# VH-VL binders against GTPase-activating protein and VPS9 domain-containing protein 1 (GAPVD1): the designs that were tried, part 9

Target 1, 239 residues: GTPase-activating protein and VPS9 domain-containing protein 1 (GAPVD1), of Bos taurus (Bovine) (a5d794r147to385)
Amino acid sequence: SYLLQVLRYLIEFELKESDNPRRLLRRGTCAFSILFKLFSEGLFSAKLFLTATLHEPIMQLLVEDEDHLETDPNKLIERFSPAQQEKLFGEKGSDRFRQKVQEMVDSNEAKLVALVNKFIGYLKQNTYCFPHSLRWIVSQMYKTLSCVDRLEVGEVRAMCTDLLLACFICPAVVNPEQYGIISDAPINEVARFNLMQVGRLLQQLAMTGSEEGDPRTKSSLGKFDKSCVAAFLDVVIGG

## First folded at step 24 (VH-VL)

Design j2 (from u3 with light chain V33L)
Fold by OpenDDE, last read:
Structure j2 (fold): chain C 239 residues (1-239), chain A 121 residues (1-121), chain B 107 residues (1-107)
Amino acid sequence: as target 1 above (239 residues)
Amino acid sequence: EVQLVQSGAEVKKPGSSVKVSCKASGYTFTSYYMHWVRQAPGQGLEWIGEINPSGGETKYNQKFKDRATLTVDKSTSTAYMELSSLRSEDTAVYYCAREGYSWRSYGMDVWGQGTLVTVSS
Amino acid sequence: DIQMTQSPSSVSASVGDRVTITCKASQSIRSWLNWYQQKPGKSPKLLIYKASKLESGVPSRFSDSGSGTDFTLTISSLQPEDFATYFCQQYNSYPYTFGGGTKVEIK
């Protein structure tokens, strides 16, 4: 298709020619990223893949009906009134307070990790029906950038993975209604928050090994298999 | 069905004590805080205190701190409020109410039917 | 203690009317406010929690707005079953305190 040709062109003349393609892609505003996202959204095969992959884990998240899985201790504290903080965590500034907050953070983190692992599982399970056109363009990206001497292969893999998650998977996770994945049940604010958390972690997992990770979630990332997202890319590119 | 069932009406003399019970059913008793609120005839609501049934921790309105005692019996899922040194001004309907701290359980979402305590000489 | 002041103390309205009840806190309580409905001879019923969230089963005609010190409960179209006394309650700080109540009566 003409669009695929344009995308390939952008790989050659925008990404490959960039002094820092990783940074360029991370910004999400380059022509390649924008067109990739737009192209993905227009593909019927992509819709099928996303629905098949994300419907179940999203539904499970909705059914579980968890509270805000906040992992930032400061933001977690802010979700409670001062009185609530006092009774839940103890005296502000005390060791007990810090400990109790951390316990809640740890609990939320564990739940979030479990959720993300489910999503990853479904991604891996359904990779066989990954859109061929997207597979092709990501493969072209990998092949082209792997020939650039200044780029390490691991970095190129991370870029490809990041692209898939940031521009294709995570948007659907965060806003499944837009993609027709969930249409029969309204997603409330809390569920939306948790979906966003899942999306964030998925994106961060794509950046594992890079210096650009969010320090706040580094602890949670350690609970994942380092190769979990990399394996997804391997199936996409090698399949 | 989630419900709180309180003990019956009480008539007490000034200076005496009253103990009101609140039996919880239909939910995990230890997962919600239990509040006690009273309402004098024709008046508004006044918060007495709360108790965590799980650990027994309590918070009291300073106004009642010296006279009110909140307790729970986890084995029977029953909360108790004891008010001592009763005065005529303590005549009111006393309510127990549960409150959670999850996003769906904020506020006092389940109330007992109330217990009228009348203090008269 | 945080004082909660409701206004008006009473309001006469007809079915279908828009009713507005205000609650003012003596200091900022952010959004840590709940609204309750109480009918004569009955226990209070939670309507809205955290100044914006409708309790399950509460009709959409009930809404809350405000933050900090000023809050407003609105009944967009008063129904026969809505004639009751309404209370605001802060849980920002101990002790929890309630407004004086607003009685919505039949005009």
Scores: ipSAE 0.824, ipTM 0.954, lowest interface PAE 0.4, mean pLDDT 93
Fold by OpenDDE, fold request of step 25:
Structure j2 (fold): chain C 239 residues (1-239), chain A 121 residues (1-121), chain B 107 residues (1-107)
Amino acid sequence: as target 1 above (239 residues)
Amino acid sequence: EVQLVQSGAEVKKPGSSVKVSCKASGYTFTSYYMHWVRQAPGQGLEWIGEINPSGGETKYNQKFKDRATLTVDKSTSTAYMELSSLRSEDTAVYYCAREGYSWRSYGMDVWGQGTLVTVSS
Amino acid sequence: DIQMTQSPSSVSASVGDRVTITCKASQSIRSWLNWYQQKPGKSPKLLIYKASKLESGVPSRFSDSGSGTDFTLTISSLQPEDFATYFCQQYNSYPYTFGGGTKVEIK
């Protein structure tokens, strides 16, 4: 495939030559990332994989019909009127207020963690049908960048995982309709929000150990096995 | 079926007290706040107060703070509103209404049928 | 207290007409507003909550717009069963307050 050749070229001349390939990839606007995403979106085998992998956990999320799983205390507070805040949390600025808000955050976080673990489980379970072309290009990325002295192997792995989640998996999680994963059930605003939360947390897991990321989700990361996402990559590039 | 059933109409003398009941069924009583709203004949709606059936916490309209008492009996899933020192101006239909705080339960989504309280000499 | 002012107090309309009811708050309530429908001799019924979301079972001909202080309830095509009094209600702050109501009458 000519596209695969171009992607490989970009690994050599864009990513490898970058002073900070991690930063470059995180921007999501480099040629490699853009082309990777486009390539994956046009790949039938990718659609099959995504459907097989994400249909069930997404359906379960829809069926569970949870409220907004907001884990940012400030945003959580803003979801309630001042009267409701007073009623639910107590006097603003009080210890009780902070405690009550935190309790709700913790509850939402626990639910979100459970959801994300479910998604990770399905990803691992169905990786056997991961598209060969995507497997190849990610492997090329890993091999090429692993030869760069300034990059640690763990960092390279993180970059590969981050790419897969950011450019392939998470977009499908957030917008399953566009990828043909969900077509027979409408996704309301609340469910969409929760899917986005799942996507964000998955992305954060890929960046475990990095100083980058949303501080608001850092507290949730401690509840995961740090190797959970790494295992996914192992199956992708080692399978 | 989710419903709120209120006690029957009351006729009271000025200065007396009235206690209206509101029995909830078809849902978890302690998961929703209970509001009390009244409506004078041909007039609009006036909020009296609310109670959390779970903990018993109450909020009152200042207008009724000294005369209204909201209570609940969790064992019977019944909310009560007592209004003392009744005046002719208190003549109204009194409603109980539940309100939740989930994304599917905002607003006062279930109302009792109303209880007419007539205050006359 | 937050005062809620509805206009008009009454409106005469025919089946099929577009009806618009406005509600104005004395101060910003963001989107913390509900709309209720009340028919004669009946309890109020929740139509719209949080100034945008239809309650379950409410026909799509009902819609709400606005934020801050100005809100509008719209019935796109009035049906016979829609003749009633409509109330807005803020829950931004205590005490909760209602608009004065708008009676939609048959022309």
Scores: ipSAE 0.824, ipTM 0.953, lowest interface PAE 0.4, mean pLDDT 93
Fold by ESMFold2, last read:
Structure j2 (fold): chain C 239 residues (1-239), chain A 121 residues (1-121), chain B 107 residues (1-107)
Amino acid sequence: as target 1 above (239 residues)
Amino acid sequence: EVQLVQSGAEVKKPGSSVKVSCKASGYTFTSYYMHWVRQAPGQGLEWIGEINPSGGETKYNQKFKDRATLTVDKSTSTAYMELSSLRSEDTAVYYCAREGYSWRSYGMDVWGQGTLVTVSS
Amino acid sequence: DIQMTQSPSSVSASVGDRVTITCKASQSIRSWLNWYQQKPGKSPKLLIYKASKLESGVPSRFSDSGSGTDFTLTISSLQPEDFATYFCQQYNSYPYTFGGGTKVEIK
């Protein structure tokens, strides 16, 4: 636990004393972030948790073998030539064109929502086997930063969420072979695109639980099982 | 297994018509446009046109617009190309080919075996 | 119609040679270009699509480069099975058009 004490000191002397501790944490270049990454990557119970939680939903994504699950309509149409756009969507600029493009976007979104909900389900299923030492450091972060007057409680919870998702879980979602989670199936570029989509949406869902006042993302995220993500975070953070 | 199987070779007289069939199997027929391309002996490839099997929408190379007719039968997953007012220069191998738009199946990735149509006196 | 001009019309080469085939469009087609291989008596076979992407099962010795109007198909080390005719094809605009073909034959 020698490294845990250093991590606790870095919360107090590096993060707590920063003008913008959340930005410092998310950049991933501060001493806390580097040491946390090294600690978690060397922790056998963390490897067990990541494998137990992520192996099956990642394998399901690979078996389903979907095309790029692009949900930005402008990026989606860029995959087709002008002739292909005309045959698939109709006359550019027409209401029909917009409707047909939106139908394809909606189809991709439905598939992506189903994938993300599978990941959420496995996170919930494995909540109570989250590594004790990682839970401890998250608890110390919450405790120490909650005493800082310039940081609201919602922002402190958002930082704990960033540590769990951005610094620990999502890197393993995007690069599962690097973490030993997947060794018996190749990860092609399309599968990695879709895993990146999953990682981004998991982070967005965690942030909407902490930043409920962002109207631009709230309606697009209403289709996800966001109560399960919040429950996972509450158990790991300890309330 | 995705496959396009075309009808057999035909010998026709000038002024007559020919109808070549292309039976699809191993995939959802209505999800892919079907193209027709011909190749005269010892020559290059020439695009005739395309048809959407879902709604029957067609697009033709202007060279063939008044003589070529593309149709589909969704119940048998079969595409047809009919060429009328045949001339000796219409002697060619006629191919069907599907066009895909997904990362696994993009472009004219599956072709029929070809149907030789000979127009001779 | 967008005219596709292939060069050369024929190339004589030996096994192991590097073969380069060019295709020029009469106006910009960005990257909306496919390459096909056709062996005698056979249907065309898609090799490369979107001017960069190898079709499944196509050996890595095949590659292409270019965008806009000028495109190049390269066979880095010619094999006996590569003696065939090669066609470029644009799908930027209707009608779809093919190059005249390039026959790769034994020297």
Scores: ipSAE 0.657, ipTM 0.890, lowest interface PAE 0.7, mean pLDDT 87
Fold by ESMFold2, fold request of step 25:
Structure j2 (fold): chain C 239 residues (1-239), chain A 121 residues (1-121), chain B 107 residues (1-107)
Amino acid sequence: as target 1 above (239 residues)
Amino acid sequence: EVQLVQSGAEVKKPGSSVKVSCKASGYTFTSYYMHWVRQAPGQGLEWIGEINPSGGETKYNQKFKDRATLTVDKSTSTAYMELSSLRSEDTAVYYCAREGYSWRSYGMDVWGQGTLVTVSS
Amino acid sequence: DIQMTQSPSSVSASVGDRVTITCKASQSIRSWLNWYQQKPGKSPKLLIYKASKLESGVPSRFSDSGSGTDFTLTISSLQPEDFATYFCQQYNSYPYTFGGGTKVEIK
């Protein structure tokens, strides 16, 4: 299609010519990112892939009906009044208070990790249903940018993962009703918060070895199945 | 269905004690604090105290500190409020209510039907 | 103890009227305030928690505003089933305390 030709052109003349093409992609405001999103949103096979991959883990999240899976201890504490904090955690400022808060954070993190691993598992299970035209454009990006001397192959692989997760998969995780993945059930505020947490962590997996990584997020990355994301990428780019 | 079912009405003499029960069903009894609140006829609500059914920890409104005793029996999922040295001004409806801290169970979201305690000579 | 001052003590209104009930705390309670509805002969029912969050199944005509010390409960279009007494309750500090109540009567 002519739109695929335009996308290939933008790899050559926007991304390849950029001083920092990975940051361009992550911002999501360059011409390639915008057109890739528009192309994928209009592609029926992309909708089929996203539905086959995301419908079940999203429905499981909705059925579990968990409270906000907050992992920032300061934000978690603010759910509770001072009286409630005292009864749940003990005296403010004490070691016991800090330990009890951390126990609740750790419980939420364990649930969130389990959810993210379910999403990763369905992504792996549906890898071979990935749309041919998207596979083609991602492989073109990989091949073209791998020839650039200033870009290491590991960095180019990370850029392909960024595109797949940030511009294609994660928007559908966060807003599944917009993508037609969930059409007959409402997504309440808490469920959307938890879907956003899943999307955030999926994107962080693409940032392995990156200087932009959050130190806290980097320390927790060992809890996720990184090999699954790498295997998915290998199938998509044929590498 | 989450329910709190309280014991029946009591008529008591001044100086005696009353013990009101509150049987919980339909949820995990030890996961929610239990509160006791009273309402004198034609009047507002007054917090008596709370108990953690898991460990038995209590807090009381200072007005009731030496007269009220909150207990639980985990084996029967039942909370109890005992009020001693009764006076005519203790005539009220006494409620139990659970307190939740999750997005589906906030505040005192489930109340017992109330127990009328009448103190008269 | 944090004293909760509620006004008016009573209001008589027609179906469809907007009714506003105020609750003032003697010190800041941030947003740690709940509203309860109590119909005659019944237990209190949680209506709004943490100032502005409706309990499940509560009609959208109920709303809350305020923070710190000054809070309002608004019934945008009064219905016959809204005849009741309304209480605010702070849970910022022990002891938990309630406002004196506002009785809403349908004319």
Scores: ipSAE 0.645, ipTM 0.887, lowest interface PAE 0.7, mean pLDDT 86

